# Designs tried in a protein design chat: miniprotein binders against Rap guanine nucleotide exchange factor 1 (epac-1). Part 22

Target 1, 139 residues: Rap guanine nucleotide exchange factor 1 (epac-1), of Caenorhabditis elegans (p34578r516to654)
Amino acid sequence: CGYSVMAGKAEKILEYVLETRIDALGDDISELDVFVEDFILTHDAFMPDNTVCNFLKSYYFRTPYRATRDSITDSCTEEVRCKRRVVQFVYVWCSLLRVNFFLNPVTNSFVEELFCHVIDDRKRLGGMEDILTRIGSIR
Below, E stands for the ipSAE of ESMFold2; O stands for the ipSAE of OpenDDE; V2 stands for 0.75 times the mean of E and O plus 0.25 times the DockQ between their complexes.

## First folded at step 23 (miniprotein)

Design TM3 (from TM1 with W12F Q90S M94A S97K; at its last look DockQ between E and O 0.04; V2 from the best seeds 0.00; counts 0 for: pae O 5.9 > 1.5, pTM E .752 < .8, other shape alone 10.259 > 2.5, SAP 70.215 > 70, placed apart)
Fold by OpenDDE base, look of step 23:
Structure TM3 (fold): chain B 139 residues (1-139), chain A 101 residues (1-101)
Amino acid sequence: as target 1 above (139 residues)
Amino acid sequence: SSEDRAYLYEAFKLVLKAFQLRYRGDPEEAEKEYETAIQHFTEAIRINPDYPRLYLRRGYAYAYMGDFEEALADFTRAVELDPEYALAKSWLAAAKKALGE
């Protein structure tokens, strides 16, 4: 399938979204970034859901040495920042697709998996409370 | 108007096509999925009638099915509920163009 050919480019786009666009989004996603919207709504043409989820999972577990390009924020460590970005992305994703998000076993299962990871991380990392609240609201 | 309509339809088809690939890869099955989605959104709207995002999502499904009048109605309602809802405003404008308004 054409996914393998475009996978590299797609991953770079997704990484770009996470690192440069997601942080600018507020809690109210009525003012969504058009670029983020376009990616979420059209990515299946070049990046299947399972690949997106796998990338997000990898990004979620990035250590600070991988996040050197990120701008310093006041609210959390680099490790927590990556986790927040993933959860926020999933929140936006769910908000756009809604019923279709949960009817899809791939994305449905990913939310549950991510929720478990967030619970575990809250036990060991500060700043995870809002992230837990957000992921909990998606389920 | 015709060109705008075609553009709108194609734009929503891209969204739907993604869903088709996820579930069946069959156009007929995709339509069934959107009909199901419309039902789900309708029920959700019944429970939460003042939630603008639900109208936006249902509007997408209607647009994919070629029902631009219903899509327009949903986008309109979304903007009425939240005049600052950027996404809804954008698609409302697009739908109006498609219908010649």
Scores: ipSAE 0.017, ipTM 0.339, lowest interface PAE 5.9, mean pLDDT 81
Fold by ESMFold2, look of step 23:
Structure TM3 (fold): chain B 139 residues (1-139), chain A 101 residues (1-101)
Amino acid sequence: as target 1 above (139 residues)
Amino acid sequence: SSEDRAYLYEAFKLVLKAFQLRYRGDPEEAEKEYETAIQHFTEAIRINPDYPRLYLRRGYAYAYMGDFEEALADFTRAVELDPEYALAKSWLAAAKKALGE
């Protein structure tokens, strides 16, 4: 379950992180994936914070299509998975930067915005409770 | 390897600490931590000169200190060791831009 990355397009690197690496992370900093850590600490040289936040917002609202026959009970599972990945990524980002994350107005404003989206989605989607807890611990 | 990752994690914590100190307005302490991190990565490179992430991480520290010629050399070596290393390619491009400006 390796990865491949193409030069020149930082959005594909972030998408790879969200889809393949972020789900395996726990809350414990000592077990961080080196690739995720490297991206978070170095992206500002080639992908500004507002560009990262805009991509995360677009990914948060994705509704992935699957050409499979699933039960109605599981129909929203992939939608919630995208939201969980974004909130987990932001949690790790905040955990690595600590105070500096909140002193940056771009990332601080994004967390406020994301929190509001999670609250709204909890009203209509099942499986958002752990996501709400996670974003609330950041704020 | 997983063992190499574990040993390098502590050295990379110095880079993270220096990054956080820079944003807190402690530039003298941040510079000291970057310099210490560079020395740790330099020793690790002497032990394992073919591990591309060592060069990437030392290059980070050089770039954050504004030492872009040293960073360029390290990012170039990381790409030579792993031509599919997208982060190293991105940092290489950023270092080239900084030097041409």
Scores: ipSAE 0.020, ipTM 0.353, lowest interface PAE 5.5, mean pLDDT 74
ESMFold2 (binder alone), look of step 23: mean pLDDT 79; pTM 0.741

Design TM4 (from TM1 with Y9R K13Q Q90A S97K; at its last look DockQ between E and O 0.52; V2 from the best seeds 0.00; counts 0 for: pae E 4.8 > 1.5, pTM E .778 < .8)
Fold by ESMFold2, look of step 25:
Structure TM4 (fold): chain B 139 residues (1-139), chain A 101 residues (1-101)
Amino acid sequence: as target 1 above (139 residues)
Amino acid sequence: SSEDRAYLREAWQLVLKAFQLRYRGDPEEAEKEYETAIQHFTEAIRINPDYPRLYLRRGYAYAYMGDFEEALADFTRAVELDPEYALAKAWLAMAKKALGE
């Protein structure tokens, strides 16, 4: 149906944001990308908060495979990269909405869930320390 | 000019404030901020009519106020100026759906 088609396009836009625009951001969001701001502030028209959070969760747990002879090391690097993208996106989202992000029970609950996942993943994955610091600073 | 960039930034801050007010359930105050933002974007468009982001962001304000015919016109213009602007295309489709087009 027409909403399903728009939801699929919305997920591709969010994927683009994660893979291109979020990676281009540094630690300082004072010069935030206009595309990222627009998406965060307007997505509710075509992608409800719970749909965004569900997509972010699925993206966080991606285990991408790269076709290389050293694929195990590359796969772990790509796995951590996906996690970093999600945490950075949520950090930006919280930074724009401030207290309003936490007043929304969907997004507030998602941050707590994501924090627990980062804690668990730190036990088995190298390179999670900056991600843990970032998610821990959200509040 | 630097004044035009400041005017655009000021208008965008009004949209952000209106967005936060909408989340708090204060729609009358949010509408005041959207109306002011529309005025600022309209002036910025007069100065630089070829900037797709101006139309896209004015279109947001129109859409959130329920003015979908005005939003459709703005989103159409944004896509004409930048056919690769995926977010503008998504909003254009939403505005068309809202109007039954």
Scores: ipSAE 0.159, ipTM 0.537, lowest interface PAE 4.8, mean pLDDT 77
Fold by OpenDDE base, look of step 25:
Structure TM4 (fold): chain B 139 residues (1-139), chain A 101 residues (1-101)
Amino acid sequence: as target 1 above (139 residues)
Amino acid sequence: SSEDRAYLREAWQLVLKAFQLRYRGDPEEAEKEYETAIQHFTEAIRINPDYPRLYLRRGYAYAYMGDFEEALADFTRAVELDPEYALAKAWLAMAKKALGE
């Protein structure tokens, strides 16, 4: 249907953001990428929040074989890299929307769900400590 | 420019207010804020007609309100001003799809 086609296009943009723009963001989001900012602030006209969250969840659990084409540039595994990107995106999302992020039940619940996943993953994966700290700061 | 960003930010604060209102269960008042935001974007565009992000943001406001024709026009203008503006291209395609084009 038309919705599925539209969702696919929007998801490609989100994937592009995660794969090419999020890693460049530092801890200080004062230097926020304008593309990322604009996407976060304008997507809901075409891509509902629940769709975004579902995509992020899927991306979070990507296996190395489905991982980005990026070369390994850090000590983190590709699996952990995907998880980091998702959490960083959510951090930026929360920073931009502020109180509105938590007023929205979709994003509010997603943070809690993501937090649980991060806790679980920290038990089995190395390099998750900073991710846990970041997601904890959002809650 | 710094001035362009200031205009963008001022107008967008109204959109954020609209977000707050709709999440609090007041969609009618949220729509009023979107309309006001559109007016502010329009004034900003009058001052700086060559800033693609203004068109993107105003186009979004139109699209959210279901006015995809105006959204399409704004996204088109954004792409004309910056042919490499990937996000504007994406939203343009989405607006076209919404209109059945």
Scores: ipSAE 0.707, ipTM 0.878, lowest interface PAE 0.6, mean pLDDT 88
ESMFold2, look of step 23: ipSAE 0.150; ipTM 0.489
ESMFold2 (binder alone), look of step 23: mean pLDDT 82; pTM 0.790
OpenDDE base, look of step 23: ipSAE 0.696; ipTM 0.874
ESMFold2 (binder alone), look of step 25: mean pLDDT 81; pTM 0.777

Design TM5 (from TM1 with Q90L; at its last look DockQ between E and O 0.58; V2 from the best seeds 0.00; counts 0 for: pae E 1.9 > 1.5, SAP 76.79 > 70)
Fold by OpenDDE base, look of step 23:
Structure TM5 (fold): chain B 139 residues (1-139), chain A 101 residues (1-101)
Amino acid sequence: as target 1 above (139 residues)
Amino acid sequence: SSEDRAYLYEAWKLVLKAFQLRYRGDPEEAEKEYETAIQHFTEAIRINPDYPRLYLRRGYAYAYMGDFEEALADFTRAVELDPEYALAKLWLAMAKSALGE
């Protein structure tokens, strides 16, 4: 079952992307990090879409105690940061795949689910407004 | 360069089209698009033979077609060109696994 073995390595790469590469991305696709692009476009054979989505969901709900080793950052700020990174990743994903992103029931469903979570979090967390705007632009 | 990235992306859009075709139950047409994409990558590699990313993407197209021997060759070359290329190393391992190595 080489697929599961590869998934473990891919998961580490995805985590690396979220923690070190996503924050630097702009809104323009022309400025996309080539490493991020390569991962998004080539993950399918070793990490299926549902696995990516599940990881992103878990990352979205990470608490500062689990998600980061940075003890300097405020817990609330860090929580929102994780959520922002996930939404930004999905935005880039959608930008690259275009119609194929929505034709895939896995990614299509995930966006809707994520949108609902963002709405809920907007009610209780500060700093979620831009995240809500971004996820809304994907749908 | 930006021009190189643009060309690479345009070639990759053929792969994305193939994804759509396969998803809609047309694997034969998808195969044609993969082959076309591979041709584009091959031409790009001819021009830029030391660009690891080109081998990675062509290798992926081969792998998606089930041609893991060709994929293995491409991923191997990518790693040779950039031993720290994490994605290439991952795909190389995957291709080896698919071939029973």
Scores: ipSAE 0.315, ipTM 0.689, lowest interface PAE 1.6, mean pLDDT 85
Fold by ESMFold2, look of step 23:
Structure TM5 (fold): chain B 139 residues (1-139), chain A 101 residues (1-101)
Amino acid sequence: as target 1 above (139 residues)
Amino acid sequence: SSEDRAYLYEAWKLVLKAFQLRYRGDPEEAEKEYETAIQHFTEAIRINPDYPRLYLRRGYAYAYMGDFEEALADFTRAVELDPEYALAKLWLAMAKSALGE
């Protein structure tokens, strides 16, 4: 089934972007990766904004498998890393589209939802302060 | 070169204008901006026919407008120029699916 295989490939490319290209930017995004730019510019012809946002939400809430107490500590660090990747992707997305990001009700609503999730997660997770600062700067 | 960067930048600005027109409720004017962007990409390709990102972006504009035969040709060319261009491969497969091919 070609649709199912292609949907899986699209999710893998977005996952690749988050884990490789966005992660390589770190906290300094002064140099934009051309692969990230091309994806953000061209995805909506094939992968609607709500499909991207739904995947980002799923990725934001990923939790690593728990095996030990030490693994749980590393799991919390990796959980926060997933959240950071999503917020940084959205920050880049907004930076490229500027006013258009907010005129689109899908992406505008998603940023509001994401901000609320970051506030909630700050209550239970350490290391969320820089993520909260970045999502707040979008709004 | 500076000329192909200029055409790429101008076409990017037209795509952003098309987004704005679309979300303000003027899709007919947005289509005109995509048509103009295609013209800019076509000129950039004439100057630098070996740059696969130009074909990716022109193919996108064609695909957005429903011109999937033209999009397929452009994505095919992007993959020929750079066989490791994962995004072009993905959009090529999506264009084929849209055509029933």
Scores: ipSAE 0.489, ipTM 0.776, lowest interface PAE 1.9, mean pLDDT 81
ESMFold2 (binder alone), look of step 23: mean pLDDT 80; pTM 0.756

Design TM6 (from TM2 with Q20N E31L; at its last look DockQ between E and O 0.52; V2 from the best seeds 0.00; counts 0 for: pae E 3.6 > 1.5, pTM E .796 < .8, SAP 74.77 > 70)
Fold by OpenDDE base, look of step 23:
Structure TM6 (fold): chain B 139 residues (1-139), chain A 101 residues (1-101)
Amino acid sequence: as target 1 above (139 residues)
Amino acid sequence: SSEDRAYLYEAWKLVLKAFNLRYRGDPEEALKEYETAIQHFTEAIRINPDYPRLYLRRGYAYAYMGDFEEALADFTRAVELDPEYALAKAWLALAKKALGE
Protein backbone atom coordinates (compact mmCIF):
# COMPACT_ATOMS: atom_id res chain seq x y z
CA CYS B 1 0.00 0.00 0.00
CA GLY B 2 0.96 3.63 -0.31
CA TYR B 3 1.67 3.94 3.39
CA SER B 4 4.02 0.99 3.31
CA VAL B 5 5.92 2.52 0.45
CA MET B 6 6.26 5.79 2.30
CA ALA B 7 7.30 4.04 5.48
CA GLY B 8 9.95 2.16 3.59
CA LYS B 9 11.34 5.33 2.17
CA ALA B 10 11.37 6.95 5.58
CA GLU B 11 13.23 4.01 7.08
CA LYS B 12 15.88 4.24 4.43
CA ILE B 13 16.26 7.93 5.05
CA LEU B 14 16.55 7.39 8.79
CA GLU B 15 19.16 4.71 8.29
CA TYR B 16 21.03 7.02 5.96
CA VAL B 17 20.93 9.77 8.57
CA LEU B 18 22.26 7.49 11.29
CA GLU B 19 25.03 6.03 9.19
CA THR B 20 26.26 9.09 7.33
CA ARG B 21 25.11 12.29 9.01
CA ILE B 22 24.91 11.87 12.78
CA ASP B 23 28.63 11.37 13.43
CA ALA B 24 29.43 14.79 12.02
CA LEU B 25 27.06 16.64 14.34
CA GLY B 26 28.35 18.81 17.13
CA ASP B 27 26.75 19.66 20.44
CA ASP B 28 25.52 23.02 19.22
CA ILE B 29 22.15 22.80 17.49
CA SER B 30 23.04 25.86 15.45
CA GLU B 31 25.42 23.62 13.59
CA LEU B 32 22.81 20.96 12.88
CA ASP B 33 22.75 19.24 9.58
CA VAL B 34 19.85 20.67 7.61
CA PHE B 35 18.91 17.23 6.36
CA VAL B 36 18.81 15.76 9.85
CA GLU B 37 16.76 18.64 11.15
CA ASP B 38 14.22 18.40 8.37
CA PHE B 39 13.80 14.68 8.88
CA ILE B 40 13.22 15.00 12.61
CA LEU B 41 10.67 17.75 12.15
CA THR B 42 8.72 16.31 9.23
CA HIS B 43 8.75 12.51 9.54
CA ASP B 44 5.50 12.22 11.48
CA ALA B 45 3.05 11.88 8.62
CA PHE B 46 4.68 8.79 7.12
CA MET B 47 6.74 7.45 10.01
CA PRO B 48 5.04 7.77 13.39
CA ASP B 49 7.07 8.35 16.53
CA ASN B 50 6.60 4.79 17.72
CA THR B 51 7.96 3.49 14.44
CA VAL B 52 10.97 5.78 14.68
CA CYS B 53 11.62 4.65 18.23
CA ASN B 54 11.33 1.00 17.26
CA PHE B 55 13.77 1.50 14.43
CA LEU B 56 16.20 3.29 16.71
CA LYS B 57 15.95 0.49 19.23
CA SER B 58 16.72 -2.06 16.57
CA TYR B 59 19.63 0.01 15.35
CA TYR B 60 20.91 0.37 18.91
CA PHE B 61 21.20 -3.39 19.21
CA ARG B 62 22.63 -4.02 15.78
CA THR B 63 25.59 -6.34 15.61
CA PRO B 64 28.66 -5.37 13.63
CA TYR B 65 28.40 -8.57 11.61
CA ARG B 66 25.47 -7.45 9.53
CA ALA B 67 26.10 -7.49 5.81
CA THR B 68 25.60 -3.75 5.58
CA ARG B 69 28.44 -3.00 7.95
CA ASP B 70 32.14 -2.62 7.37
CA SER B 71 33.78 -5.89 8.33
CA ILE B 72 37.13 -4.16 8.70
CA THR B 73 35.98 -2.14 11.69
CA ASP B 74 36.54 -3.55 15.16
CA SER B 75 33.37 -5.30 16.25
CA CYS B 76 33.25 -3.74 19.70
CA THR B 77 33.92 -0.28 18.38
CA GLU B 78 31.23 -0.65 15.77
CA GLU B 79 28.74 -1.86 18.33
CA VAL B 80 29.36 1.19 20.50
CA ARG B 81 29.23 3.43 17.44
CA CYS B 82 25.70 2.32 16.65
CA LYS B 83 24.64 2.97 20.21
CA ARG B 84 26.24 6.39 20.15
CA ARG B 85 24.47 7.31 16.94
CA VAL B 86 21.09 6.43 18.40
CA VAL B 87 21.66 8.42 21.56
CA GLN B 88 22.95 11.38 19.59
CA PHE B 89 19.91 11.24 17.33
CA VAL B 90 17.62 11.26 20.34
CA TYR B 91 19.56 14.18 21.79
CA VAL B 92 19.02 16.17 18.61
CA TRP B 93 15.37 15.14 18.54
CA CYS B 94 14.89 16.36 22.08
CA SER B 95 16.73 19.61 21.38
CA LEU B 96 14.39 20.40 18.51
CA LEU B 97 11.09 19.46 20.11
CA ARG B 98 11.97 20.67 23.61
CA VAL B 99 9.07 20.21 26.03
CA ASN B 100 7.02 18.57 23.31
CA PHE B 101 9.43 15.68 23.34
CA PHE B 102 8.62 14.85 26.94
CA LEU B 103 4.91 15.58 26.70
CA ASN B 104 4.67 12.82 24.12
CA PRO B 105 4.38 9.53 25.99
CA VAL B 106 6.01 7.63 23.15
CA THR B 107 9.23 9.61 23.06
CA ASN B 108 9.25 10.16 26.80
CA SER B 109 9.04 6.46 27.52
CA PHE B 110 11.60 5.68 24.85
CA VAL B 111 14.19 7.88 26.52
CA GLU B 112 13.71 6.04 29.78
CA GLU B 113 13.94 2.69 28.08
CA LEU B 114 17.04 3.73 26.19
CA PHE B 115 18.58 5.04 29.40
CA CYS B 116 18.15 1.63 30.99
CA HIS B 117 19.78 -0.06 28.02
CA VAL B 118 22.71 2.33 28.16
CA ILE B 119 23.19 1.63 31.86
CA ASP B 120 23.24 -2.08 31.18
CA ASP B 121 25.64 -1.74 28.30
CA ARG B 122 27.94 0.50 30.33
CA LYS B 123 28.55 -2.50 32.56
CA ARG B 124 29.79 -4.68 29.73
CA LEU B 125 31.14 -2.39 27.01
CA GLY B 126 33.99 0.07 26.95
CA GLY B 127 33.40 3.50 25.51
CA MET B 128 29.88 3.87 26.85
CA GLU B 129 30.66 6.54 29.44
CA ASP B 130 30.10 9.50 27.14
CA ILE B 131 26.94 7.89 25.84
CA LEU B 132 25.65 7.52 29.37
CA THR B 133 26.43 11.13 30.08
CA ARG B 134 24.60 12.24 26.95
CA ILE B 135 21.46 10.20 27.54
CA GLY B 136 21.41 11.34 31.14
CA SER B 137 21.55 14.97 30.11
CA ILE B 138 18.34 14.77 28.09
CA ARG B 139 16.21 13.12 30.77
CA SER A 1 22.60 31.75 6.90
CA SER A 2 22.39 31.30 10.64
CA GLU A 3 19.95 34.17 10.82
CA ASP A 4 17.70 32.51 8.30
CA ARG A 5 17.81 29.27 10.22
CA ALA A 6 16.98 31.05 13.44
CA TYR A 7 13.95 32.68 11.89
CA LEU A 8 12.85 29.42 10.34
CA TYR A 9 13.19 27.66 13.65
CA GLU A 10 11.17 30.28 15.50
CA ALA A 11 8.39 29.92 12.99
CA TRP A 12 8.57 26.16 13.29
CA LYS A 13 8.21 26.40 17.06
CA LEU A 14 4.67 27.56 16.39
CA VAL A 15 4.05 24.37 14.46
CA LEU A 16 5.39 22.39 17.38
CA LYS A 17 3.12 24.31 19.72
CA ALA A 18 0.18 23.55 17.48
CA PHE A 19 1.13 19.90 17.44
CA ASN A 20 1.15 19.83 21.21
CA LEU A 21 -2.21 21.57 21.41
CA ARG A 22 -3.75 19.07 19.07
CA TYR A 23 -2.25 16.23 21.05
CA ARG A 24 -3.74 17.66 24.22
CA GLY A 25 -7.18 17.78 22.65
CA ASP A 26 -7.40 21.42 21.65
CA PRO A 27 -7.67 21.31 17.88
CA GLU A 28 -9.15 24.79 17.56
CA GLU A 29 -6.20 26.46 19.20
CA ALA A 30 -3.91 24.21 17.24
CA LEU A 31 -5.39 25.53 14.01
CA LYS A 32 -4.73 29.08 15.09
CA GLU A 33 -1.10 28.31 15.74
CA TYR A 34 -0.74 26.53 12.41
CA GLU A 35 -2.21 29.52 10.66
CA THR A 36 0.17 31.85 12.43
CA ALA A 37 3.09 29.66 11.48
CA ILE A 38 1.94 29.62 7.87
CA GLN A 39 1.85 33.40 7.88
CA HIS A 40 5.43 33.51 9.08
CA PHE A 41 6.56 31.06 6.44
CA THR A 42 4.68 33.01 3.80
CA GLU A 43 6.53 36.16 4.73
CA ALA A 44 9.81 34.31 4.72
CA ILE A 45 9.04 32.92 1.27
CA ARG A 46 8.28 36.41 0.04
CA ILE A 47 11.78 37.42 1.05
CA ASN A 48 13.47 34.23 -0.07
CA PRO A 49 11.36 32.52 -2.73
CA ASP A 50 14.07 30.07 -3.79
CA TYR A 51 14.55 28.34 -0.44
CA PRO A 52 13.13 24.79 -0.64
CA ARG A 53 12.99 24.28 3.13
CA LEU A 54 10.47 27.07 3.55
CA TYR A 55 8.05 25.40 1.19
CA LEU A 56 8.56 22.03 2.83
CA ARG A 57 7.80 23.35 6.30
CA ARG A 58 4.85 25.47 5.24
CA GLY A 59 3.51 22.50 3.32
CA TYR A 60 3.88 20.38 6.41
CA ALA A 61 1.80 22.85 8.40
CA TYR A 62 -0.88 22.80 5.72
CA ALA A 63 -0.87 19.02 5.75
CA TYR A 64 -1.40 18.92 9.50
CA MET A 65 -4.33 21.26 9.04
CA GLY A 66 -5.73 18.85 6.48
CA ASP A 67 -5.24 21.29 3.62
CA PHE A 68 -3.53 18.97 1.20
CA GLU A 69 -4.20 21.16 -1.81
CA GLU A 70 -1.99 23.88 -0.42
CA ALA A 71 0.47 21.32 0.88
CA LEU A 72 0.71 19.79 -2.58
CA ALA A 73 1.51 23.16 -4.08
CA ASP A 74 4.27 23.80 -1.58
CA PHE A 75 5.83 20.36 -1.89
CA THR A 76 5.70 20.67 -5.64
CA ARG A 77 7.57 23.94 -5.49
CA ALA A 78 10.14 22.50 -3.11
CA VAL A 79 10.85 19.65 -5.52
CA GLU A 80 11.05 22.05 -8.43
CA LEU A 81 13.67 24.04 -6.59
CA ASP A 82 15.57 20.95 -5.48
CA PRO A 83 14.73 17.76 -7.38
CA GLU A 84 17.00 15.74 -5.08
CA TYR A 85 15.24 16.88 -1.90
CA ALA A 86 14.20 13.47 -0.60
CA LEU A 87 11.83 14.67 2.11
CA ALA A 88 10.04 17.02 -0.23
CA LYS A 89 9.57 14.21 -2.70
CA ALA A 90 8.21 11.95 0.01
CA TRP A 91 5.75 14.55 1.22
CA LEU A 92 4.72 15.30 -2.33
CA ALA A 93 3.82 11.66 -2.80
CA LEU A 94 1.90 11.66 0.45
CA ALA A 95 -0.07 14.75 -0.49
CA LYS A 96 -0.97 13.26 -3.85
CA LYS A 97 -2.18 10.13 -2.12
CA ALA A 98 -4.29 12.15 0.27
CA LEU A 99 -5.94 13.83 -2.69
CA GLY A 100 -6.56 10.56 -4.49
CA GLU A 101 -3.99 11.11 -7.20
Scores: ipSAE 0.122, ipTM 0.544, lowest interface PAE 2.2, mean pLDDT 84
Fold by ESMFold2, look of step 23:
Structure TM6 (fold): chain B 139 residues (1-139), chain A 101 residues (1-101)
Amino acid sequence: as target 1 above (139 residues)
Amino acid sequence: SSEDRAYLYEAWKLVLKAFNLRYRGDPEEALKEYETAIQHFTEAIRINPDYPRLYLRRGYAYAYMGDFEEALADFTRAVELDPEYALAKAWLALAKKALGE
């Protein structure tokens, strides 16, 4: 392997955060989820910021899945949902770290990269406007 | 319950302050904040010894201070109290590797 076992476990925890904890957050994050706070506060001990950002980028571009028994248009909502989860996570991350998020060149550069991806996706996907507003408020 | 939340909240603020101090290149000052946070967590644990989050967050502070034996003990207790807490299990594994276990 090219990385430690701890990095692999950290990726599974981050995936859990994105799929479970981030979806449960409302628009007002004044009372942040304890699990999300713990992860953001402590991940650097075993998962460097660039590894977190790389995972978030990979998750942002995940392909939609097909509904096996239902003909509804689940794939479009799933693609946008993955993008929304990533942008919401970064918003929470920035809100907790404040100025220190931007003083870190890795996380600061990632926000700019993510913003560009959201702009590109807005050209081809409906439902991206709220996501664009959210990422724009960070940068 | 509300008393436990107060101690947890105060200790959490100190851990966040220490985290920010480390980002600003003040790791020695961050150690002072971790030490103070540990005192608050220890008092909260005395009041409510069966609350896994107290051990988990005290373990974080120990680990960031380099006190891995103390961190391991706290993470072990947190996992014993809540075996389904994924982050506690990950930190327990990390502490074990740090100590060569």
Scores: ipSAE 0.261, ipTM 0.627, lowest interface PAE 3.6, mean pLDDT 78
ESMFold2 (binder alone), look of step 23: mean pLDDT 80; pTM 0.760

## First folded at step 25 (miniprotein)

Design TN1 (from TM4 with Y23R A90L K97A; at its last look DockQ between E and O 0.71; V2 from the best seeds 0.00; counts 0 for: pae E 2.7 > 1.5)
Fold by ESMFold2, look of step 25:
Structure TN1 (fold): chain B 139 residues (1-139), chain A 101 residues (1-101)
Amino acid sequence: as target 1 above (139 residues)
Amino acid sequence: SSEDRAYLREAWQLVLKAFQLRRRGDPEEAEKEYETAIQHFTEAIRINPDYPRLYLRRGYAYAYMGDFEEALADFTRAVELDPEYALAKLWLAMAKAALGE
């Protein structure tokens, strides 16, 4: 009831994080974005881990194109960008939670699933090598 | 100033520890860590009362302990200090819902 409404708002916040905050992060996590850190540590009040992982999987496979403004090259670049955002989010999530991330079977299983998707996508998409390196470093 | 940053890091580490304890099914020990973190955030607020992050994070600790009246006050202050912080607005709405509106 009230949880469902709050989960919907939390989903919009996660989308905001992916769209606006995650691209600004680098490999160095010595100083994380406070907004991203707060979301990762408190999201389970609104979105269980499996709900977050399901959203991330859906976002990973987006092919964001607008037929009116986007070229096919722009669509492929945006597709890879969506994948990069998800892997970067998981990297930060794992880096913040450390062992607790891997002790959780939901998040641990999601990393393995995501790794397989990245491997498959590298066969089809250019620009996946840094993404593969990053997801591999999590394992 | 360096002392203040260290104190804030300690308070946040207590919240992280409480988070871990709660997830492992030890809510009694998690509550002790939240209480200690609240004391540290309260002192940091006395030093810098206009820093929205302090209220937001103290509010988290109150909310996870079920102290929603105190959490509401803190989330209200955090939103006043930073009206564009969407997560603070979400937590404010959660605290209001917990108190019956």
Scores: ipSAE 0.368, ipTM 0.698, lowest interface PAE 2.7, mean pLDDT 80
Fold by OpenDDE base, look of step 25:
Structure TN1 (fold): chain B 139 residues (1-139), chain A 101 residues (1-101)
Amino acid sequence: as target 1 above (139 residues)
Amino acid sequence: SSEDRAYLREAWQLVLKAFQLRRRGDPEEAEKEYETAIQHFTEAIRINPDYPRLYLRRGYAYAYMGDFEEALADFTRAVELDPEYALAKLWLAMAKAALGE
């Protein structure tokens, strides 16, 4: 019971990170958000890697209707925005863990899976080019 | 401070190393790395005793060592320093649960 409650809280925190903190990160992550960093480095105790990856996958495939708070602005649809946030999060994750990211079969496999999804989505969605470049740099 | 950040970064690398060692089935060596990390965090805290992130991370290391009482103390201090620190509050709850509170 206690674990489930904590897991729920952790998911909310991850969603908060994706929605409010990841967009603020530039391409240069040298000035990484300390909250994001702490979450990535400490989540394992209350939210296993596979759970994180599953959440990210679900978030990646969120429909605009589900995720949209604002009207579509700029060249990036809400759908693409969610996808970008996920890829950016994974990029930060990889940058923090470095070799340990790839030594973990869960995260390693997730990157490959995500890469495939990005390739597929690039065929049907505009604005995916930068996302593809970013996920490609992780592999 | 710059020194505080350096110690924090170094200690965190030790924690990551410990994680990897534990995953590979070497808990003894992992614990050694955790202890070293704790020492680094302690030194960082000495330098900057009002930085909640240091307590969070040291507490985290304690928790992974199974020292939930020490973890609880650190998480408590982190929350005291920053009541809006969401991660600290989460970990505090986790530590309490681990201790049956």
Scores: ipSAE 0.432, ipTM 0.724, lowest interface PAE 1.0, mean pLDDT 85
ESMFold2 (binder alone), look of step 25: mean pLDDT 82; pTM 0.794

Design TN2 (at its last look DockQ between E and O 0.63; V2 from the best seeds 0.00; counts 0 for: pae E 5.4 > 1.5, pTM E .737 < .8)
Fold by OpenDDE base, look of step 25:
Structure TN2 (fold): chain B 139 residues (1-139), chain A 98 residues (1-98)
Amino acid sequence: as target 1 above (139 residues)
Amino acid sequence: SSEDRAYLREAWELVLKAFQLRRRGDPEEAEKEYETAIQHFTEAIRINPDYPRLYLRRGYAYAYMGDFEEALADFTRAVELDPEYALAKAWLAMAKEG
């Protein structure tokens, strides 16, 4: 019971990171956000890797609320934004852990899975090219 | 200071090393590395006692060792120094519930 409560809080933190911190990081990780870094390096204490990956997957496939027919373009943009945030987060994660990221079967498998999803999404969504390039650089 | 940053980095690398050792099934060696990290953080804190991140990271090391009392103390201090430090607040809350 206690772990589940902590997991819930950790998920909120991860969502906060994705929503507010990841977009600002850019491609240069030399000036990494301290909050993001600390989260990535310490999350295992309260949220195991598989749970993080599952959350990221869920976030990746998050479908924006389609309020109106006219908001289809906006919804697609938001959909791609969520996907970009996930891939960027994983990129940062890989950059911080380096070899340890790939030695972990959970994260290694997740990258491969995510790569497949990105490839599939590129076929149907515009704006996925940079995301594909980024996830490809992790593999 | 530059020295604080160096100690912080070195100590954190030890924490990461310890973490990996623990994950590989070597808890005794991991504990040794955590203890060393804690010493480094303590020295860094001596030099810069008002840097909340030092307390937070030392608190993590304590928590990983199972010393939740010391972790709680460090998280508390981190929040006192920076009430807007979201991670410190979150960890403090979790430490109180654990």
Scores: ipSAE 0.241, ipTM 0.604, lowest interface PAE 1.7, mean pLDDT 83
Fold by ESMFold2, look of step 25:
Structure TN2 (fold): chain B 139 residues (1-139), chain A 98 residues (1-98)
Amino acid sequence: as target 1 above (139 residues)
Amino acid sequence: SSEDRAYLREAWELVLKAFQLRRRGDPEEAEKEYETAIQHFTEAIRINPDYPRLYLRRGYAYAYMGDFEEALADFTRAVELDPEYALAKAWLAMAKEG
């Protein structure tokens, strides 16, 4: 019961990380955001890896389906933005855990699944090339 | 200062090492690294007592070692220093539930 309540709060924190902290990192990440680092190193106390991966997958596939015709170009931009945030987060996650990320079957399997999703989305969405490059560097 | 930054970096690397040892199933070895990291964070706090992330990171080490009263105090201090520090507030809430 207590874990269920904390998981919901943790998902809001992860959403905050994706929407604010990850956008600020850019491509280099030579100066890693300490808020993101702290979340990655401590989340297992209240949000297991599988729960993190499930939330990331849900966030990756967000689209603004209620967009009006006047907002359609904005909805495509938002869709790609969500995907970029998830891949960037996973890149940072892998960079911190290094080999331990791939020895964990949950996170290793998630990266393989995410890579396949990025490949599929490249076929229908513009702006996916940098995202594909980033996820490919993880594998 | 430069010396403070060196202690902070060394302590943080020990926390990262301990985290990785714990995930590999080596909790007793991880505990030793957390103990050493706590010593270094405590020295950094003595010099720079107003940085909330020092308390947050020392609190992590305490929490993973099962020292929940010490962790609670550190998380409380981190939130006092920066009330908008969302991650510190999340850890404080977790520590209060036990």
Scores: ipSAE 0.128, ipTM 0.503, lowest interface PAE 5.4, mean pLDDT 75
ESMFold2 (binder alone), look of step 25: mean pLDDT 76; pTM 0.708

